# Designs tried in a protein design chat: VHH binders against Phosphatase IMPL1, chloroplastic (IMPL1). Part 15

Target 1, 311 residues: Phosphatase IMPL1, chloroplastic (IMPL1), of Arabidopsis thaliana (Mouse-ear cress) (q94f00)
Amino acid sequence: VLSEVSDQTRYPRIGAKTTGTISPAHLLEVVELAAKTGAEVVMEAVNKPRNITYKGLSDLVTDTDKASEAAILEVVKKNFSDHLILGEEGGIIGDSSSDYLWCIDPLDGTTNFAHGYPSFAVSVGVLYRGNPAAASVVEFVGGPMCWNTRTFSATAGGGALCNGQKIHVSKTDAVERALLITGFGYEHDDAWSTNMELFKEFTDVSRGVRRLGAAAVDMCHVALGIAESYWEYRLKPWDMAAGVLIVEEAGGAVTRMDGGKFSVFDRSVLVSNGVLHPKLLERIAPATENLKSKGIDFSLWFKPEDYHTEL

## First folded at step 3 (VHH)

Design q1 (framework vhh_8h63_2)
Fold by ESMFold2-Fast, scan of step 3:
Structure q1 (fold): chain B 311 residues (1-311), chain A 119 residues (1-119)
Amino acid sequence: as target 1 above (311 residues)
Amino acid sequence: ELQLVESGGGLVQAGGSLTVSCAASGFTVSDNYMGWSRQAPGKERELVAGIYSGGSTYYADTVKGRFTISRDNAKNTLYLQMNSLKPEDTAMYYCARGPYKSGWPFDYWGQGTQVTVSG
C-alpha cells in the first residue's frame, strides 16, 4: 500500500531545489517582514467607513492596495535592491538578470475587503529561477468588530507554518467527505462556463464547494487542512506564488488543472491534500482538455521578459 | 466627478479596421484596470480586452490577434484598435473602469459607442 507520505511525491514538486547565494532562512525573514508590513497597512484601513457609492468603495480599495504595495516594495528593495519584482498593480520592476522574482499581491480578495467580509490577505512569494523558494500570506480573520490576522509561511523543503506552528493538509480520502473551494474571474468565456459546471457537479458529490474570493486564503485553507482542494482558471503569478508553496510544504499536491506539472506562470491551478488529487483530476482534467480543444489559451503568461527559469 | 466618453464608432466593411477611444476624467487610467466590453443584440455583455495598471493586457479568444488595447497616459485616454473586423463584431462597445484585482467588478461604465460591420 502507498503511505500517505509517499502520496505527496506522486506529482512533480514545484519548490526550488536550491536558493542560490541567499539562504532559505534569510528569504523567509524578508518575505515574512514584507507580508507583515503590507498587512499593517491593510489593517489600518479595515475599519474605515464603507461608502454607499461604488466610487467610494473602489477608491478605498485602490488606495489601500497602492499603500500596501508601496510598503511591501520598500521592504524588498531595502533588503535586496537588485531583485526582480512582479506586482499586480505595479507591473515589473528591477533587474531582469536576477534569479530572484518576488510575486506580490498587496491585497488579495479586494471585493471581500471592500465589504468587510473576513476573507482577504496580503501574499508575498519569492521564486528562485522560476520555482517558489519562500512564501508568506497574512490572512485577515474575524471581520467587523473583531479583526485579527494569522500568518502562514513556508520555505522550499522547510515545511509550512501557521503562526509559528507546523501545519499539514487533511487526510480526507473521499470526495463525498470533502469540502472544496473554487473561484471565478470576470472573463465569462468557455473556461468560466466550464468551471460553473464543475462547481455544480462537485457540489452534488462533496460536502460542498465554497467560493470565498481570495486565492491565497483558499490555498492556505487547504494547507491548514480545513478544506481538501482549491482549483481555479486564469490565475496570475501573484495570485499563486505564495499559496502553492505553502500547500506543497504542508504535504499537499499542486498541478495544472489538466494534471500537468505546475509553474507559477501557468493559467490554472489545482491544489489538494494529495490523496484526493487523482479523484479530482478524473473530472477536472478532461474538462480542461476540452477547453484546449475549444481554443482556450493555456500558454505561460506574465513571465518577465529575460527572466531565466528552470521550469 | 468620474466621466468616461467613448468615440470612434461607426459603420465599417468586413475585413476593415476601426479604432474606438475612451476619454477619462476624474481619475487616472494608468492607476486602474481598464477594459473594453461589447454587447450585441440578444447576447450577454462580453469583456473583449483589458489593460492592467502595470500595462499587462488581456484579450478574449474571440478577438485575440485582431484587437489591440492601449492607453495614452498623457491624454488619459484608452484605445481599442480593431483589425480584420467581422460581422460578428457588430455591437455597442463600452469603456469600463475598475480597480481590478481578482474578484472586483467594474465600477464605472461609459455610455457606449456603436460599431457596425457590414457583410
Scores: ipSAE 0.024, ipTM 0.513, lowest interface PAE 7.6, mean pLDDT 88

Design q10 (framework vhh_podentamig1)
Fold by ESMFold2-Fast, scan of step 3:
Structure q10 (fold): chain B 311 residues (1-311), chain A 118 residues (1-118)
Amino acid sequence: as target 1 above (311 residues)
Amino acid sequence: EVQLVESGGGLVQPGRSLTLSCAASGFTFSDYYYGWYRQAPGKQRELVAAIYSGSTLYADSVKGRFTISRDNAKNSIYLQMNSLRPEDTALYYCARGYYKSSWYFDYWGQGTQVTVSS
């Protein structure tokens, strides 16, 4: 069982222990349909002409984000009219008393999408009382002239799948043999500078560090076993909710970048194949503690005011 | 529905200071990030400062001179501009936004003119 592998790593599991009155299989069916429906909207847009203005944000990007979100919302609301939804474009909608919170990123990797670079995704996760219950990520691959997708999914305790096949994190046990991934935001503050230093240090001791530009894709690549770790500061719930469950269910480990127990509302994530997690934390955790001492805010964010969590 | 109203612009001498304010209404202020953009005639609009929660970002041209802040109790954003230069002359816009892989701003105010002239 893939979830048992995470327990052997000695990091707290983040997946929901129960999904309440809605079965994991039913949640999975709906997250997969929602992600697929959003991805169909994105696929129709991948070959449209692009006007790149200021940081790659364009009308096509904005329109595609909104249309994808609308399509995802339609699927979720038709299946669960009383659930709470946190979407990047629309903010918080629905019944605040719900135990189920849908965290959706209708287009992760918008700069990549704007340029036709093949690293972007639709990401849909659902939480039960604050803990990831089911997830699906549709990754876009190939690029111009050969666009295709692959679908990742997971349920808490149910394992992780890529295109219906079980996946597992790598067994790489040395940083010197690892392919690592990180991300950098537009913010050029102390967290950005610290992560640039981590990037430099880890590039020197590993097989390389990639900066692909889509958090959900990066986490799915760790779950698939083609990279050993991903870390980033300043991620939002919609960036993380699906990918962290997929990593954990593929046998990986998930913590904050200070090594503490992760929640979807935290501002940092370190995911790994488990085996390398302590080795990565040896450098990353002190750097993260130093940022706290400099006044960088790591308090929980984007948690809906009335949403009840089991932390 | 969403409203952002800038104030505090005007004509000011080089080397002086000016504080811009932005009053926000029609949404939950604490859920969003904020930025100040500026645009001079014939130039592209540029992000000069951004703030979310406890963290800030500044353009290299204003680092050390400008300070962005927010007051959640007053639903307001501020830009303190020190050591003003003629090249700071522009229409300044308050913007509501969020951060994903890059900064996205979905609403802007009408702008407030800042003219730095000797």
Scores: ipSAE 0.005, ipTM 0.221, lowest interface PAE 10.4, mean pLDDT 85

Design q11 (framework vhh_podentamig1)
Fold by ESMFold2-Fast, scan of step 3:
Structure q11 (fold): chain B 311 residues (1-311), chain A 118 residues (1-118)
Amino acid sequence: as target 1 above (311 residues)
Amino acid sequence: EVQLVESGGGLVQPGRSLTLSCAASGFTFSDYYYGWYRQAPGKQRELVAAIYSGSTYYADSVKGRFTISRDNAKNSIYLQMNSLRPEDTALYYCAAPYKSGSWYYDYWGQGTQVTVSS
């Protein structure tokens, strides 16, 4: 069995080496409080009537997103008034000289939330000079009539927890025994077509590929060891910042889909249990290189102007 | 019900400027991030610029030449295009970009044509 330390040395670690003047423990306390506070707002909304009209569902989603984001922002600002905040719903930008960037997804998996399907989360990550420093994800489980949550958290170098218990990625060493996860954007271009082909290929050679619809949940499932890998093109920083740290701290591997060193500002992610990572890249990396040759842009995106990084 | 409508395109000489406008309706404007994409004939659609809460992104091909902005009171997004080049010729789309697991945030306009020629 390969040790977690040996697996980690195969791919560059993405977690912050230091957190500056704020301790990892203090960052952890605040990311957990922020994610919990947002999740309390979402929990109040899970049993609200689902209007079958498009506009009615949209209003429920946007109202819940806004309320969850406001609750999270209040926690972050109260504790760190000078930090930068990047939110999916148009979060507030603070002091541009801050080394700390909060990447917030107040409701990951909004389509699932709209339908009452139990795969959505509140995701809060904080970066130090571009590198993930602390993270928390509150996952919604059970579904109608039995809603509950579980809380994931991690600090760089501190390991990963689920409901206060240490978690580790699976030891599955063969793709034929793996449960894999992916996601798709709604832009039907060459990246979409390529990932549909990867979905078809991996479905044929594995135990199956899931398309659950919430990136933070998908990454936490890899960290928990109930799935072996997750990959997707065109995720934004708030989709990834928390989940990638939780995977890495659970002993997993995180790279771009071309196998290169990952940052949360990259446009592709491959997370895995580590031992399967090279086997997955044998198919995924050539496909991703082919997309670059066709002119698909993989440059960094959504990095705030003037945010200084050690990437 | 959600609608994005682009305007401001046209035929322009190299080195000149154009401002594209995108009018949004059917949702709360400030709840979304917005982007400008472009697609030339036979090419892939590419993200040119994006904006949310004052934070911006620009493709390397347009950095320093294009500026994205928004006006929440007018429910509008703008793309100011300076120093236009023939290779900027494309159909320009306004979008509320995809969020993983959410089709509600992936809306596209019909596009506005920008042609840069001498």
Scores: ipSAE 0.012, ipTM 0.434, lowest interface PAE 8.1, mean pLDDT 85

Design q12 (framework vhh_podentamig1)
Fold by ESMFold2-Fast, scan of step 3:
Structure q12 (fold): chain B 311 residues (1-311), chain A 117 residues (1-117)
Amino acid sequence: as target 1 above (311 residues)
Amino acid sequence: EVQLVESGGGLVQPGRSLTLSCAASGFTFSDYYYGWYRQAPGKQRELVAAIYSGSTLYADSVKGRFTISRDNAKNSIYLQMNSLRPEDTALYYCARYGKGSYWYDYWGQGTQVTVSS
């Protein structure tokens, strides 16, 4: 392994130990092209009229999401016709006997996209036997009148890049100096109320907590070193597959919100700069255990039925 | 500073061949990947072919007919276009990608290819 992972990381690594018969460099080439191709579709749509009448906005979002997904699927199928693909609606395409699973979010942050708010992304990750092997996220920045992108990528053991430059997590070692990020689902259950209380508590003790609305962007900001941590309950594989590898390869730590070993099919994620991870878990892990005692389900989800994993 | 200059376009009859060239300057050519895009009137810009360190990708409409190549010593990218069809008529653009990013950060001005009898 030639990774430049920080020695401050004390948690089990999630990246694939091998990528089988396909080299990490080849997976990187295809995952980057897939994300870029989807992002080109999204970029064509960023300046389309935003009619705030409910149906008009929903149609723009749906059309853009579907067109981006089609573009990404075409790239993956042309390069690896026998690989398995998991889309954002839980749709499964391809050969379930494949060791390679592509997790695609063709438009992460759909509410932000709908309003022209500059925090959304195209996210593409590929897993080998359940473990992240390569990833790319194309982040949209600037907003109306000045749209631009930055591209993140990583391979397991290969380090993380932003626009071709190596990136690393921050060295911030105290929560009172940290900028933190979280997100919320739309269902107002015990997990939602628990995370609202965590948001309140961490806002009081840190430099602030952001709620930006795009999980892939949030994780890439941790990898880039401009935020110290991101956590969220009820994330799906396509929300996480790319971002978690980018964080780990930038020297960060990735666990479940109870501190256990993370898999892409888990229902919670805590990513951090590594050095703050134990301090964050002091508050987050007990809250997560309390949710389990209240009957909140944290079993694996959206894993294709016959997909072989080495989790 | 960064410059990509396409050449080799023109008017050609169906079934003929053309070779497009893209000359790059103002940066270290070997640090990047490259692609060819095209745009016909009234249509979105589409990827035609891409080249990385050791692999290539082609649009289904051109696979088997077009070949992309690179020459690091000459700082150039090429698109060999065989068995041209009227639907290949478009403005062809050369694009640059970072090695950790396939988002194209620079395009040339384009070279026109017209396929007609």
Scores: ipSAE 0.000, ipTM 0.135, lowest interface PAE 19.4, mean pLDDT 86

Design q13 (framework vhh_8h5u_2)
Fold by ESMFold2-Fast, scan of step 3:
Structure q13 (fold): chain B 311 residues (1-311), chain A 121 residues (1-121)
Amino acid sequence: as target 1 above (311 residues)
Amino acid sequence: EVQVVESGGGLVQPGGSLRLSCAASGFTFSSGSYAMGWYRQAPGNQHERVAIIYSGGSTNYPDSVKGRFTISRDNAKNTGYLQMNSLKSEDTAVYYCARGPYKSGWPFDYWGQGTQVTVSS
């Protein structure tokens, strides 16, 4: 079946078609409360002394991350005691048979947090049967001497908000006028080398590529319309679950970096303002296919074994 | 001082089994924020990760060892393990334990001295 390209979404929607027995409004209330509660813990820590040694910074980051996670978990468990929670690095808590999976990153952008660089966030998403249902990201802005936050939120089919105001992706229609964002993992394998080459190529043809260091922030900036695209290999579910829904609900497009339908458990993401998505895929998709031919694993990861999905 | 120390390497016949240990000091796996990985390097080869156990307890293995190697940790002993079964001559390498990224944005940052595993008749 042919569809009129100008009047149709070119890419499959990733957001949940239903949220089951729990209303989208109720899920939204709890994801926002959870993200804001974690952010209160992080805000308490932003002005703590920073040691010049790696060990001192690592302890502050670990303690802050753990305290933020505990605060988020308390909110989720108090409201939905039978839901499944996937914490950072694959920690699974709660009922493995639940249709609701909470993907939480209690401190996204830990290197930025450690240095007091103003690009980090608390990110909370909830999936229904594998599909994003509701999301909130609390972004930290300003930096030393002027810390503040802004709150992003979305429900599947409900649109995206920043501090209670509706947001939409940019209408930028040429890569030459685009501000792009990417990130890099710490394994210097073929995926890393490939993304460095993409960074080089897109830097040459766009207004610039940023490496800001917090995936949830990067995706929220696309949703807000201040950047046109974000892509990265090797992101984990907690890195992506909230941000991808916020982008899609702001009118953006979300795919794997090979152009295929995205799942939160995929190892690559390309988010964009939609109109630039095909132009970005012209270079990104062949590079990603080449990585598969070199044996880079793009199978689903961190999906809990007993978690039911409609993927 | 943050440190990881490997033990349990040695000579083993093809098809045999060996268990490596990784003792941690200066940090705890019970913190819930640290991953442990096992890497190996044979002469002439690039180093490769053969197992990781994430802070939450999930594990990952490359196809070369999947089904034969099992990573685990004992938080009470602050020690990680690599159980290696059905060993092949291709598994001959120096095996390294490392404290891994406790979350996105931090690399594997503390490595042990390595322990030699030789699979030979």
Scores: ipSAE 0.012, ipTM 0.425, lowest interface PAE 8.1, mean pLDDT 87

Design q14 (from q13 with R99A G100T P101Y W106S P107W F108Y; framework vhh_8h5u_2)
Fold by ESMFold2-Fast, scan of step 3:
Structure q14 (fold): chain B 311 residues (1-311), chain A 121 residues (1-121)
Amino acid sequence: as target 1 above (311 residues)
Amino acid sequence: EVQVVESGGGLVQPGGSLRLSCAASGFTFSSGSYAMGWYRQAPGNQHERVAIIYSGGSTNYPDSVKGRFTISRDNAKNTGYLQMNSLKSEDTAVYYCAATYYKSGSWYDYWGQGTQVTVSS
């Protein structure tokens, strides 16, 4: 164990308690290879000309996303031909009877990638019976003229690493000293307007709130201890599966934005350094309950039919 | 030969409706490794996906068309559809059907020729 998971008695752990017949170490080897292989595809594309014409930029993003996904899928299928895979936009391939579900985002932060803004990632998580078992996120840093990567990884119960070094969440114990992160989808519904209100409120009471535009990056920054919390409504499994395990294994807390037990198939996430989690929920949980009363649907989504879960 | 062929485009007034069809030959949409999507491209705009339906039955739409467009598939006829309601002038574009298939470690896209949709008075 490179890092021991801290006791989180207030919030249930989300990581898988067992990984069945495949060891956590073996899952980690493959999840890291998959994320690295996708990231190599993305890195080849970071310095390609950014064309603002209607044929150029969208094709670069789409081609890069698909090429990264194909590279990741090849790694997964060569190692585990019978596993189930959930790709970005809900694409499902493989055997639904498998206990192992791979949640992949081959290019998280596509708008940032399109503009050359240094906040995007390749994110690969694998679940065992619905619970995160292993994860890797390759973050792109630096931007034009100085592109580099950071590699994050974790296994359930095994701790979290960044570039091979143990990482831990921050010990910041006051919201007024915290750097917070959130994100917004493109749909301008009641969840969007509620989160704009939370953004304004938290900006006033903290050191600031960032909106960087890549959920996996944002969660990895919490795990690394350079931000204290990230929250967002309407995230999909591929947005969350890797990042939530990395946060939890770095000693952080993971819940729904109403404070309930988190599942990768939930539509909201609050991650934090743990110690701030109750203080954040004091403001976030009532807002989330109000959204439920307005008819916003928080039921599980994108869980493949017949996929067995122990949530 | 693997092909997808679009039909159903045309001229329609704002607020009107059109149904696009995507007929597949040389492969079957009921196969577990296929996804089918609708994409559009208008002069001055980026090429964008407006709808996708995956082999598992899940669908996705961007905000620009969500609630107005519905993608569906008739496996018996091997035909995909895009139902477009409450059409706006901004929906004017050439619409393309694409089927995506995973095989032997790679994604293959089968693109149609495109069908013109014009929304104007």
Scores: ipSAE 0.000, ipTM 0.128, lowest interface PAE 17.8, mean pLDDT 84

Design q15 (framework vhh_3k1k_2)
Fold by ESMFold2-Fast, scan of step 3:
Structure q15 (fold): chain B 311 residues (1-311), chain A 120 residues (1-120)
Amino acid sequence: as target 1 above (311 residues)
Amino acid sequence: QVQLVESGGALVQPGGSLRLSCAASGFTFSDYAMRWYRQAPGKEREWVAGIYSGGSSTSYEDSVKGRFTISRDDARNTVYLQMNSLKPEDTAVYYCARGYYKSGWYPDYWGQGTQVTVSS
């Protein structure tokens, strides 16, 4: 099935060609442990009361995010004390001369977590010289009364797994049979307005567009083959680093929303099953070019100063 | 570290106006949504107004819409709340908050508050 995965890949691969002195298996072991440890913190909080003051609910969300981050950081530092870590809001820890950069989202889908809606995740990716090397996402499923988790993982060139089983993107070859996903930032600017127009247009021509609210989950659903595509403007490295590798290793395609070669530091992502990628770009790429004309900035962001990349 | 310092709270008569300021430090102010909340005596803290990064995208609680205006000065790292046509029901401690970067709906840092009293 590896040959079919290769045949569906039509765009430049983003995964690291080598992981240097640390084996892909060793990186995978630690990325899985880190994501699992963060997820254990989140799982302790899923059944805490939500019928509390607005401030109390905000505190629950931010405290859970911070505790999950602390747990993940402890695992990474204990295993690789000299690696560079990029946490939330661009917080940087460690040695900037390291070739290894850990991109951590300790609680993706904070609004869903706040409501007990079962679409949130812990996402941990590690880059080698700017390129994704290993990834794990722990997705929360079930919801109130029946919480559980599903674990996704991948290494560059190693394929993608869900709960230890090989996964592959769908073979759907027509937009009219596709289930699509998108997301929106909380700022209501021209990018938000443009993506609302794309949402409307694609809803009319596909089987539907979902707005689930967790980028890592959305990308893992494409990798699993239960959706055909996900796109979003203004995602940060911690939103994307793990999910993009999992999609690519499941046989999917990853580009910027203008169709250009993707890096984790880009401000837009389009992931798909590969087969539909050109059809999606026919509409998405012109819309993205129009946003550049309106002054929306798509330059690289959150790349740590002095971090060496082979982008 | 992140700091939010409110000022401008005062005693005003009904129908009066007041401008609150919140000076922010310790983060890249222009990248964050900013929000105002208030807590009236014996009540829970409630959202009043929000302004997103990039300036003019604003939102308001229904009871203040048309009377209050939120604005920001990114060069001075300051968010403002202009309060017009004040009512006794607007009496509260007003809090400045930074919107959480993943969702501006949930604040992650708070100021200590400034007291607004509307009474004759």
Scores: ipSAE 0.117, ipTM 0.600, lowest interface PAE 6.1, mean pLDDT 89

Design q16 (framework vhh_3k1k_2)
Fold by ESMFold2-Fast, scan of step 3:
Order: structure tokens, then C-alpha cells, then sequence
Structure q16 (fold): chain B 311 residues (1-311), chain A 119 residues (1-119)
């Protein structure tokens, strides 16, 4: 009976139940190497002069993103030449018949990177038949004069680590004692307006809501237990694939913003410490259902054609 | 020197077809994802279709899925939007956008081409 109680899960697990012929440990070795290799490229660029005009910032961001992606792709291709890779903006490389899909964001938080604001990351996740199998996120901390990194990792069923140490979500059980995080897209539509209202409402009842600008970092902060929840509409697979597994393996909950079972191809995510998840959904789920009634599309997106999933 | 020039917009009858083109210059076209957006009177600009920089993936807004097809010709630095079974609700100015991967930071935008679907 006690064992039954301790084994109970409130929300459906999103992590892969199996990784096929490649062990979780082997996938983890390669995601960690890939993320580290990309992060080394980004670290070389953090102290380069910033031209805050659109031209100079665009060049620095573009060059850094390209170099980081090339470094990550080389690691993945060298280890798994037959795997499928999805980069940001929907770029696909490799064999669409592969069960393994790598979701790569070589520089998450490009606006923060451009300004030298210390909230950006390299994010690498691998899915097995549509479900997160292994993940690593290298977060950039400190900022100008004191840049450093913090490395997060997880495997499905293996728990979550930060710099080699096990991490767990917070035990905060009341919204009034919670620090929350959200983000906003560039389109000022009904989803944007709805999330601005959620931001206002949750600011009034919690310890505060942060808008930091890097989804992978935001999710890792929930996993680390320094924030209680993160939610956002219109995230893409490369924004979410690594961070959601790290949250789940740290003991957190992951759903769509309507409370339904999450897929990295969904257009909304709510991650939390688990304990607060039902309380957050009391407001967030009705707002999300109202958006559906207004014609906002929540169908799956950026799933590669012919990629086999068990969603 | 970066330019995106849309063309092909016209007045068409419901059920008709149009092919929009967007000619790009001033950047390495094959490194950029290409997208089509539209803006109807009194509405926000909405995403319609996207194609990856490799051409290996395409994506569509649900209301146009099955009717619209995005494609690219990297040798000609051009992206296309083939629009079939046009409806009055498709009436909008159509915009071409180019983004280097994280495109939400430094997208290049065209000036738009007007599509009107009416009898």
C-alpha cells in the first residue's frame, strides 16, 4: 500500500520508456559532449565587442550560432551518422526513417547573448520515437568580467544532474510563496494578450513572475528548485526538448497549458515542481481553452515528415 | 543591400489559385529559413507557412494546410507559395520573411503583396 502510494504519478510521464538499441548512458555521453562543444564556441564569443546596432549584433549572433551549430552537428554526426537532426527554425538533416531525433538549440536566448546579459544556453536533446530520451543544457552565468557555465543533464528514468550533483524541484506548496517564470513571443495576438493577463494575475498573487528570455534556462531553474514554475505559448521543439526532460527527472511535472499530456511538438508548455501544478492549471487551463475557442491553433508543429512517433 | 521582393498578388475569384514569389538578395539564401506571413484588415500579422533552410521540412497554419504549398529554389534565391482553393478569408497582404535559424531576433522582411479573393 505504502509502495503503491510512493509510486503514484499525478501527470503522465513524457520521457521515453525505452531508448531502443542505444543505451541511455551512451546517449547521455553524446548529448553532453555535443552541448559542451557548442558551449565552448559560445564562450569564445562572450567577450567579443558588442555593436548594439542591428548590423553588428546580427553578425555576432549569426556567426556564433552558426559556429556553435557546426560544432554540435559534427559531434552528433561522428557518433550517430544515421540519426535525424532538427535545428532551430525547422532545419532537418539526416535520415527521416531514424527513431532518434536530435533537437538542437545552439544559442538559446540570442537577445540576452547580444547584450551580454547572463541568461542564455546551449540546449541539446534527443528523442526516441518522439519522447525525450537524454538531454543536456549548458547555461551561461555571471556576465561581463566573470563568465562561467553550469551544466545540466538527464536521461529518461535516470534523474537530473547539475554539475554532476543530483537536483530536485522545490517543495513549495502555495502560489503565494512561489517565484514563477514566463516568456512571450513576438506576435501580439490573442495568445500574447492572454499570457500578459496571466502575468498580471500571477504577479498579484505570487512572490513575482520573471521574464528572463531563454526557455532552456527557465526550465533548468525550475529543475534546480530556484523557481517553482515556467509556462509559455508557441515554443518550438528545440526550445523545449532538453529542458522538459531535465524538469521531469528532477521530480517536476510537465503538461500542455490545458493540462493535457505534453509532446515537444505541442505549442504550449507548463512545467512546475509538481505540488503547485494543479493550482497553476486552475487559471492557466481555462485561459488556454478560451484561446482554442477563439481559433488559436494548438495542433502539433515542426514534427519532421515521416518521423515515427509513439505520441 | 538586403532585399526581399514579393510578387504574384492579384484579385481572384473564390476557388481560384495564385502562386506568390519572393526574390531574395544581399545574403546567403541557403543559410536562411523562409516564411510566409499575412495580414488581413483589422487583424494582426499571422504566420502562414515555413520552409527550413535545407528544404527538408515544411510547416503550415491549419487554415491553409492542404491548400497551400511552400517551396524554394536556392539556385534562383526564391521562395514560393502555391495557393489553391482560395477563400475570401485568405484576403490579406502576404509578406515574405527570412531568418537565420533564431529568426525571431533578426528577420529580414519584404514589403508585401496584396491578395484579394472576391467575386
Amino acid sequence: as target 1 above (311 residues)
Amino acid sequence: QVQLVESGGALVQPGGSLRLSCAASGFTFSDYAMRWYRQAPGKEREWVAGISYSGGSTSYEDSVKGRFTISRDDARNTVYLQMNSLKPEDTAVYYCAAGYKSGWYYDYWGQGTQVTVSS
Scores: ipSAE 0.000, ipTM 0.218, lowest interface PAE 13.6, mean pLDDT 86

